# Designs tried in a protein design chat: VH-VL binders against q8rad1. Part 2

Target 1, 140 residues: q8rad1
Amino acid sequence: MNRTEAREWVVKMLYQYDVSKLPLEKIFENFYEEHDPGEQKEYIEGTVRGTVEHLEEIDREIEKYSKDWPLYRMPRIDLAILRCSMYEMLYGNIPVSISINEAVEIAKKYSTDDSPSFINGLLGAFVREKGLEEGEANDN
Below, E stands for the ipSAE of ESMFold2; O stands for the ipSAE of OpenDDE; V2 stands for 0.75 times the mean of E and O plus 0.25 times the DockQ between their complexes.

## First folded at step 1 (VH-VL)

Design O6 (framework fv_socazolimab; at its last look DockQ between E and O 0.47; V2 from the best seeds 0.00; counts 0 for: pae E 7.1 > 2, unsure alone 74.2 < 75, SAP .507 > .496)
Fold by ESMFold2-Fast, scan of step 1:
Structure O6 (fold): chain C 140 residues (1-140), chain A 121 residues (1-121), chain B 109 residues (1-109)
Amino acid sequence: as target 1 above (140 residues)
Amino acid sequence: EVQLVESGAEVKKPGSSVKVSCKASGGTFSSYAISWVRQAPGQGLEWMGGIIPIFGTANYAQKFQGRVTITADESTSTAYMELSSLRSEDTAVYYCAREDLGYPYYGMDVWGQGTTVTVSS
Amino acid sequence: QSALTQPASVSGSLGQSVTISCTGSSSDVGGYNYVSWYQQHPGKAPNLMIYDVSKRSGVSNRFSGSKSGNTASLTISGLQAEDEADYYCSSYAGSYTWVFGGGTKLTVL
């Protein structure tokens, strides 16, 4: 599978973790019974595990930019998308434009009609206030 | 506004199979979970199984394990339930129902109109 | 038996309150906060009334849900004639599976 498909699976796994209460190892086992990640295995497991490990910090950032919509009222798939994208930008060294564009496309595919605009706006605000739009494209 | 429209009534012979469809309109199909629930004449509701299309896997009630197959086709926004080795006891109204993946476990908020399946010789 | 336990029937007079119980175990009602209540009129598909302890949007404030241990309850206050129907509880049972109660016929006298 390619990176775009792998990112979709990361979002689906983060969603499963959030709503199912299943441990990550079980989520990965279930995935591998039906799907072959190929070269994307390291990205998938690394991103899912990393997001969960940094969940409290990431959730605080999301809360900061969703001031009129508390996390418990946010659609769970939107939350999974935001969590994945923020982890990629903060810890995964993924370029901002790629992460945001992919998050918006996943929202179009799996969430409500309002979600792509909401996600784009929230991530855009996060990037602007963290100063991530400039000087990072070529930092190792 | 979300609607689920099921296929028409079926009359089947014992030992045959039936495949009922459930077409979704409105909203985003991949953001639903679809359950199949049946009701025999004069009886209560019985959960058969469900599918979460974005995960690609279905889960079944133990009673129907091995006889029921639930699938979904995202390109047509349609879920299917196929029940094999039909018996007279399978005569029932079969409902599909959706759960909003944005708020999972909150229950099935939209239901199809029901498909009557009659198993007779 | 594997279905959740509900009384087969309950009755109440116009304007009265009635409560329907739904008893399971620690593997469903007691283990999860995901109990739903459905109303079904003859010849119609079920309609979701309550999820967990919250009313579905558009459902009358006369309907309320509660839960204690392995038992969930649906309370209908100010009974009206149109409340006469079958009521089903349903609980999450783990691994994306659900179980239904046997149903309760409510008669409004």
Scores: ipSAE 0.188, ipTM 0.716, lowest interface PAE 4.0, mean pLDDT 86
Fold by ESMFold2, look of step 2:
Structure O6 (fold): chain C 140 residues (1-140), chain A 121 residues (1-121), chain B 109 residues (1-109)
Amino acid sequence: as target 1 above (140 residues)
Amino acid sequence: EVQLVESGAEVKKPGSSVKVSCKASGGTFSSYAISWVRQAPGQGLEWMGGIIPIFGTANYAQKFQGRVTITADESTSTAYMELSSLRSEDTAVYYCAREDLGYPYYGMDVWGQGTTVTVSS
Amino acid sequence: QSALTQPASVSGSLGQSVTISCTGSSSDVGGYNYVSWYQQHPGKAPNLMIYDVSKRSGVSNRFSGSKSGNTASLTISGLQAEDEADYYCSSYAGSYTWVFGGGTKLTVL
């Protein structure tokens, strides 16, 4: 699979982790029963584990920019998208504009009509306040 | 307001199959988990299985594994439950019910009206 | 394999309180698991009353939930005739699955 498809699976796995109470190893096992990640295996596992490992900090950042919209009120697929994108921007070597664009496209596919603009606005505010810039292309 | 409307009552012979539909209206269907719960006359509630439509993956109670198939059609906001190899003890009311995964751990907060399936020779 | 045990029936007089228990394993009831409570009148679909220890909006304040160890409890105070119904507990069993208790018939005397 390509990186865009892999990121989509990362979002789905973070969603499952949030709502299912399954341990990550079971989530990965279920995925591998049906799908072959190919060269993306390390990206998928690393991003999911890294996001969960840093979840408190990532959620704190998300809540900071959510404009009176606390996390428990947020659609869970939107939260999964934001968690993935925020992890990538804070801890991954992934260009910011690509991370935001991918997050918006996933929201268009899986979430509500309002979600793409909400996600773009939140991530945009985060990027502007942190002074982040486009990074090196990731060929991992 | 979220509503679930099930298909009508059925009378079936032993050994046949039944397929019950559950159409959702209101809310965001992709954020639901749809469960099927049955209740035989005078008996308790029995969870049969469920599906999360955006993943297409169904899970089943052990008792029904191999006889029940649960599917969903996101384009019509409809879930389906098919129970095969019917026996007289499958006579029951079959409910669909929603868990809103945007608010995990709430349980099933919206229920269909129930579909009576009678298995009789 | 999860199992939730409820008494088959309980009775109470008008105006009094009753408590319905739901006992399972530590993995079914204890820890962080939600135990939800449903009320079902004859011929009607179940109605979610309590999720964990929180009452749903629109449910009478006479209904309350609690949890201690491996036992969840539903308490109905100020018992009224319309409270006569069947009551079910349920627990999340992981992997998008649920289990129900056997149900408790509440008779208002």
Scores: ipSAE 0.013, ipTM 0.596, lowest interface PAE 7.1, mean pLDDT 83
Fold by OpenDDE, look of step 2:
Parts: C-alpha cells; structure tokens; sequence
Structure O6 (fold): chain C 140 residues (1-140), chain A 121 residues (1-121), chain B 109 residues (1-109)
C-alpha cells in the first residue's frame, strides 16, 4: 500500500467515523481484517486519530471558507477529504501542494462533479490565509 | 424520486449461480449502503449482506459467507448480488434496499421491487 | 447471527392498541440504538415504519417505537384495517451488518 492509497483509506475511515456510530478502534479493526496497511499503518492511524482529535478546530476552519455551504449541507465525503487535508497540512508535515492535489484527486474519484473545484478552492484559501508553507506544519 | 430497479426473474438449476442487479436512480449512489434481503415463500425477511460502494467492500451474514458476493459499480449506480451453489432453499424473492449513510443507520427506506429466483431441478 | 425474536402473531380490534416485541442480544438490539421496523403487505416490498428505535419514517403517529434492554417494541395505536400486515424488526449488529426478526403477523379484528 502506497501513501496515496493510504490517504484514501484515511478519508474513508473519517467518512465512516462521521456516518457511523462505530468507535474508531472498531473502524480500524474492521479495516485490518480486510487490508494490510503495511508501512502506512502509522500514517493511517495517526492521521485518522489526529483529525478526530482536532475535529472541532478543523471544522471551524472549514466553516470560515465555506460561507455559502454550511458543514451540515456539505457532502460527507467532502468533509472527510477536507478534514484529512487540513490535518495533514497543519499537523502532518505534508507539503501543501501534495495534500491539496491528493485531496482533489480523491474528490474526483469519490465525490460529486463540483467537489474537486470546491475542495481545491477551499483548501487554497485556507493555505493562503494561514500562510502555510510547502512542507511545513502549523502549530495552530 | 429515488428508485431501486432490480433485474428480472430467474429460474436456475441446483448447483448453478444467479446474479441479480439493482440499479439506483434519482439520487447519489456512493452515499448509500445497499443491502440484499431475501424472503422465501411464506417466510420472513433475511438479511444477506450489503455494500457501501465508496468503501468497495461488502459485508455478509454469516450464513451466506463464502457463497454470496455483493459488488457495486459506481459508474452505473448498480449493485449486484451473486449467489452460488444454489439450492432449492434459495428459492425466494430477493430485494435490494438502500440506507442513507447521511443519517447513520436510518433504516432501509427504499426497496427494489424484488427479484424472484426459483431453484428447481 | 440468529434472527431477532418476535411473536409469530398478534391481534387487536379496531381502535385498540397492540404491541409487538423484538428481542435480541447485547450485540444487536441491546448494543445499538438502531432498531428499525418494517411493514409488509402481501405481495409487496417492506416499508420502513420506524428507525433508530423510535423515529417515524413519514408514517402515522399511531406507530411508535421503544426499546428497553435487549427488547425493542413497536406499538400501534388506534388500529385500522390497513394495519393488518406483517411486521419485521431489524437491528444493526455491528460491522455494517443487520439482522431481522422472524416477523409478526398482525390481524385486525
């Protein structure tokens, strides 16, 4: 499993967490029953857990840049993608360009026709406002 | 209006396989779980398995594990249920049903019309 | 997974109330608040009546759901002739699996 695949699973797990009442540990357990994360295990669990831990903060950020589209109206998969990407950029030391690009690609694969552009725009605005640099994490 | 349209009736011999399709229209496909539920004549509902297309993996009732395969094609908004090693006891109406994942465990709010599968020698 | 336990049949007179029980285990009914009830008329697909134990799916307020322990209940008040049908409970059973009850035939006298 490569990082791109791992990221897709992170998004899917975040989506599952949001749309299910399963505990996170069960989501992991279910995943591991069917898949071997290999070297990506730490990234997957770290990103999912980290995103969940910072969920309120991340959601507040999303709301700042989605004034016409409240969170409760947003496709859940888009939320998962945004949450993952923002966490990566803020705390995961993932380069901005990579995180955004991967987010857009996931949206193309799993979300609506408008989602890629929406996600790209929102994350772009987020990066600009936060002054995030390529490859650097933010402590905010 | 959201609809699930299933494939037509099937008549099969024992030992053969049947594949039933369920096409969704009028809504998103990836945000729903599709379940397969069968009902033998005069019997109750029996959950066979389900799939969340975006996740790609299906879940099965233990009874059908290894004999049923559930798949989904997101490009066509179609779910499939294949049951192998058919027996006379598999004669039933097979339903697909959806559950909105936006409302976790909302229940199966939309059902297909059912597909009659008859297994006879 | 074993089916949830329902009475095979219940009956009530017009205008009366009936209750259908659905007994499971701590792995399904008792483990989650995701119990659904379905109404099925002869030759028709099931219709969702109640979800999440007690939420009505666009149905009459005569239908209500509850749960205590491992037992969920569907109560139908003010019985009408059209209520005569089979009723099935269902519960989430973990890992995105569901289980149905054996069904209850309701006769309106």
Amino acid sequence: as target 1 above (140 residues)
Amino acid sequence: EVQLVESGAEVKKPGSSVKVSCKASGGTFSSYAISWVRQAPGQGLEWMGGIIPIFGTANYAQKFQGRVTITADESTSTAYMELSSLRSEDTAVYYCAREDLGYPYYGMDVWGQGTTVTVSS
Amino acid sequence: QSALTQPASVSGSLGQSVTISCTGSSSDVGGYNYVSWYQQHPGKAPNLMIYDVSKRSGVSNRFSGSKSGNTASLTISGLQAEDEADYYCSSYAGSYTWVFGGGTKLTVL
Scores: ipSAE 0.020, ipTM 0.701, lowest interface PAE 3.9, mean pLDDT 91
ESMFold2 (binder alone), look of step 2: mean pLDDT 87; pTM 0.910

Design O7 (framework fv_socazolimab)
Fold by ESMFold2-Fast, scan of step 1:
Structure O7 (fold): chain C 140 residues (1-140), chain A 119 residues (1-119), chain B 109 residues (1-109)
Amino acid sequence: as target 1 above (140 residues)
Amino acid sequence: EVQLVESGAEVKKPGSSVKVSCKASGGTFSSYAISWVRQAPGQGLEWMGGIIPIFGTANYAQKFQGRVTITADESTSTAYMELSSLRSEDTAVYYCARGSRYTYYMDVWGQGTTVTVSS
Amino acid sequence: QSALTQPASVSGSLGQSVTISCTGSSSDVGGYNYVSWYQQHPGKAPNLMIYDVSKRSGVSNRFSGSKSGNTASLTISGLQAEDEADYYCSSYTSSSTVVFGGGTKLTVL
């Protein structure tokens, strides 16, 4: 599978973890019974594990930019998308434009009509506030 | 527009398992939540669990965890509910219902499948 | 055991208004705006009347929904004979599950 397909699976796995409370090892096992990740295995497992490991920090960031909307009221799939994208930008060294564009495309495919704009706006505000914008050489 | 058709009535012995099917036609299947709800004779509605096929996951009410398995076959637009270790108190009408993938409200319902557990 | 609380029965006369309550906790009704109401006639599958607290599912504007704190309400105005049925509330929960109320039998006098 390619990276775009792998990222969709990361989002689905984060959603599965959130709603099912299954151990991550079982979620991975179930996935591998039906799918061969190929070269994407390290990305998939690394991103899912890393997101879960940093969940408290990531959720605080989402809450800061959610326009005073409690996380528990957010569609669970939107939350999974935001968690994946924020982890990638903070810890995964994924370029912000790629992560945000992919998050928006996943939202178009799996979430509500309003979700792509909401996710784009929230992530845009996050990257501006944190100074993670691409092309900002010599300023971290 | 969309219609859900459930499999026929079942009579089962205590300790066995039952697998009920729910076939969707006339609309999209994979992007909706498909729930299973039962109703014992003269009793209220009880949510057992649901699946969202495109998300690849099922979620279960605590009471049924370990006994219920909900699956979906997107190629045939069919959802399944398997309940194991049957007891007489599992005698009920079992409904499948389609609805919101975000909140599981249920806007289209199957006709119901009667499952009777008797020795 | 964790079912939402509804009155077992309510009654009203033709043309009157009736309200059915549905009480939960902060982990379901109070925590989310995801309450639904279903109508069930004897021997039939349930029919969705209201979803997301107050949105009508193609039903008459005589049906309306609201919520205050941990209690959601279904109000039926201009009662008609065909409104006689069992009414169930349901809510999304903090466990990403659904819980139903015990049901209310509406009698139209």
Scores: ipSAE 0.160, ipTM 0.735, lowest interface PAE 5.0, mean pLDDT 88

Design T1 (framework fv_tislelizumab)
Fold by ESMFold2-Fast, scan of step 1:
Structure T1 (fold): chain C 140 residues (1-140), chain A 121 residues (1-121), chain B 107 residues (1-107)
Amino acid sequence: as target 1 above (140 residues)
Amino acid sequence: QVQLQESGPGLVKPSETLSLTCTVSGGSISSYYVHWIRQPPGKGLEWIGVIYYSGSTNYNPSLKSRVTISKDTSKNQVSLKLSSVTAADTAVYYCARDYYGSGSYEGMDVWGQGTTVTVSS
Amino acid sequence: DIVMTQSPDSLAVSLGERATINCKSSQSVSNYVAWYQQKPGQPPKLLINWASTRESGVPDRFSGSGYGTDFTLTISSLQAEDVAVYYCQQYYSTPYTFGQGTKLEIK
């Protein structure tokens, strides 16, 4: 699978982790029973585990830029998308433009009609205010 | 105050490569996306492509095989190259800023004045 | 590609009257629509972003509305300086696409 597909699976796994009682190891096991990630295995596991490890910090950042939306009222798939994208930008060395564009595209596929604009606006504000430097990382 | 200014040769011969430069002043191109848009005489606007913060690009599929957008952050410039030009490429070419930041969800809020390109022998 | 269609192609409105320009997308673009004003010899100027958010410095007689596939730009009381071509644009999906333009003239 390519990186775009892998990122969609990262979001789905973060969503499952958020709403289920399953540990990450079982989520990965279930995924690999049906899918072969190929060279994306390291990206998928690293991003999911890293996001969960930094969850409290990432959630605090989301709350700061979500304006009037507390996390518990946010669509859970939107929260999974925001968590994935913020982890990628803060710790994954993924270029800001790639992470934001991919987050918006995933929102178009899996969330509500209002979610792409909300996600784009929140992530844009986050990037601007923190002055994030784009790394040397490529998305391929 | 951010300003964008296009520059180019004005006249390009058929089959040659059109090269245009967008020079930015009053702000860094590292802080926003830069788009290229064109407008043939008496017609509407056509989006050519964008270059993102990272230097990654996205092009209109109708032009993708012929177009390259690049940037030089040290000179605060964005460049457009369009190969194998024909009379159909005659247009005013604009560069424009698209700023995704700080709660200001901007469309293309700052445009250059435009540079006229005529493809003729 | 998402096709943006404006109506009417041109309209003439008396000074002080309401002008309404419509824009329809071939598929839902949520609220990812911008409106631009272009005067002869000038670049387009952003008026409205996110379907209904007025840009800084744009007079409050300009307003945008709509969601999904149907969008409207309204000028509540036309002034002489409003004579221009107006374009809608979607930025929901690349390639970004513009409407064909609506020419606004004084009657």
Scores: ipSAE 0.005, ipTM 0.514, lowest interface PAE 15.8, mean pLDDT 85

Design T4 (framework fv_tislelizumab)
Fold by ESMFold2-Fast, scan of step 1:
Structure T4 (fold): chain C 140 residues (1-140), chain A 120 residues (1-120), chain B 107 residues (1-107)
Amino acid sequence: as target 1 above (140 residues)
Amino acid sequence: QVQLQESGPGLVKPSETLSLTCTVSGGSISSYYVHWIRQPPGKGLEWIGVIYYSGSTNYNPSLKSRVTISKDTSKNQVSLKLSSVTAADTAVYYCARDYPLPGWEGMDVWGQGTTVTVSS
Amino acid sequence: DIVMTQSPDSLAVSLGERATINCKSSQSVSNYVAWYQQKPGQPPKLLINWASTRESGVPDRFSGSGYGTDFTLTISSLQAEDVAVYYCQQYYSTPYTFGQGTKLEIK
């Protein structure tokens, strides 16, 4: 599987964790019964575990930039996409433009017609306010 | 490797209740949605209903008054009961899982099917 | 209820040639469409999910496309083992509904 496919699986796993409350180990076990991640195993597990580990911090950021939409009213798949993207940008050193573009594409594929625009706007505001533009987020 | 297997009577009398069981091995039913689908002889597929992670159910409105789907997580089994059967309920009955995303209703693993004839 | 209509009902294609099966929904289902293959005496097998995502282990010759109300399943080079009935299914809203099926035969 390639990185784009792996990222879709990360989002699906985060969504399942959120709605089912299954332990991460069980979610991974179920995935490995059906799929071989190949070279993407470290990315998938690292991103899922890292996102969950930093969930409280990430959710506070989403709340700050979601303005008039509390997290409990947000579509669960949108929340999973935002969580994945924010983790990648804050802790995974994924370039902002790549992370946001991939988040928008996943939203087009799995969420509502309004979600790509919503996700793009929220992540754009987050990046601008936090100073995560290229060259700004580095400890030079 | 996850496998599903249906079991039940081959013959049911008109007006009686049909009871079928789907046994899951290689995985837990608490990790999946489980659907029931049927196929009358020589015809297409008809969705009967689904049981979710929570134990909540959703049924085809055409069958809702007669159908009940339930699960027993300790036995790793899902059951289908269809009351007041008629000859129109003669079909092969399948159970199938969704995995892993709620709302991603792609049925990727199916049982082999069990034939039910409503007669005499 | 959302009605799924397939065309044609039956299709005969020569080995190595392209086979195309169409599926139309009575209202928009976005990309919430799956395609299944069913051989005699066997349960349906999931081939394509999310209109265009090929299931693991399914040969590259199978592809799906479409969005909204019009969907297509394509087999680029028919093989003998592909003789089967093919069904489309929407899972955009309950009750989930299947097309009537397309029987694919060798010419």
Scores: ipSAE 0.000, ipTM 0.522, lowest interface PAE 12.5, mean pLDDT 86

Design T7 (framework fv_tislelizumab)
Fold by ESMFold2-Fast, scan of step 1:
Structure T7 (fold): chain C 140 residues (1-140), chain A 120 residues (1-120), chain B 107 residues (1-107)
Amino acid sequence: as target 1 above (140 residues)
Amino acid sequence: QVQLQESGPGLVKPSETLSLTCTVSGGSISSYYVHWIRQPPGKGLEWIGVIYYSGSTNYNPSLKSRVTISKDTSKNQVSLKLSSVTAADTAVYYCARHKYYWSGYGMDVWGQGTTVTVSS
Amino acid sequence: DIVMTQSPDSLAVSLGERATINCKSSQSVSNYVAWYQQKPGQPPKLLINWASTRESGVPDRFSGSGYGTDFTLTISSLQAEDVAVYYCQQYYSTPYTFGQGTKLEIK
C-alpha cells in the first residue's frame, strides 16, 4: 500500500467514524482483518486519530469557508475529505500542494461530479486566508 | 511571463473530432489548473472543463460524453478533444490557467484563442 | 447548474462617471466570484477574484463587492479604455458558469 492508497483509507475510515457508532479501535481492527497497511500503518492511525482529536477546530475552519452551506448539508464523504486534508495541513506538516491535490483526486473518485471543484475552492480559500506557505504561490 | 497559446485546425467537418493543443511557456504546467473555455460568435463564455495538476479532469456535463482533456508534462502541453462535432461547436476556443490556491480561482492567464469553424 | 444573470445587458456611461454592473446567482456562491473584461478580438482579462480582491495590475477604479447571491462590479471614474464586455463567473461548483455579459459603452 502506497501513501495515496493509505490516504484513501484514512478518508474512508473518517467517513465510517462519522456515519457509524463504532469507536476508532474497532474501525482499525476491522480494517486490519482484511488489509495489511505495511509501513503506512503509522500514517493511517496517526492521521485518523489526529483528525478526530482536532475535529471541533477543523469543523470550525470548514464552516468559515463554507458560509452558505452548513456541514450537515454536505455529502458526508466531502466532509471526510475536507477533514483529512485540513488536519494534514494544520497538524500533519503535509505540504499544501500535496494535500489539496490528493483531496481533489479522492473527491473525483468517491464523491459527486461537483465535489472536486467545491473541495478545491474551499481548501484554496482556507490556505489563502490562513497564509499557509504563501511563497509557493509565487509565479514568473 | 507565463504564456498560453492555443493551436488547432481552424476548420473541422461535421461528425469529426476536434483536436486542440494549449502550449505553456515561461512556467511549469504541473503547478496550474488548466481550463478550456469557448465562445461562439457574438455570444458569451462557456466553460468546457479543467485538468488538475494531478491529471484528473472535470467536464461540463453538457459536453462530458464528447470531451477529453489531457496533458503531456514533458511537452508542457494540454490537449482538448471534442468528438462528433456539429455547427453548434463553432467558436473561439481558449485555454486558461489558475493556481489552485492563493490567487483565487479566477483564471489569470489566458491564451489568445483559436477559431474553430465546423462546416463541410 | 448555477445560473449567473447580469444586469443591465448594456450600459452607456459618460467619461469620468461611475459605472455599476450587477450579477445575481441562482443560489448562494459565497464569495467565489470572478469578474472579467473582454475587448473585441482579445481573450477575457481577470479583474477581480474572491468577489472583491483586485487582481495585480488592475487600476484601483475597479472594485468588486457582494456575497451570497448578489454581486457588483464598480468602475468609479470611467475611462475610454474601459469600453468592453464585462463577465461575472462563479467557481463555487462545477460546471463553472458565466453571466451573459454586460456591454459597457461611452455615452
Scores: ipSAE 0.005, ipTM 0.529, lowest interface PAE 14.1, mean pLDDT 86

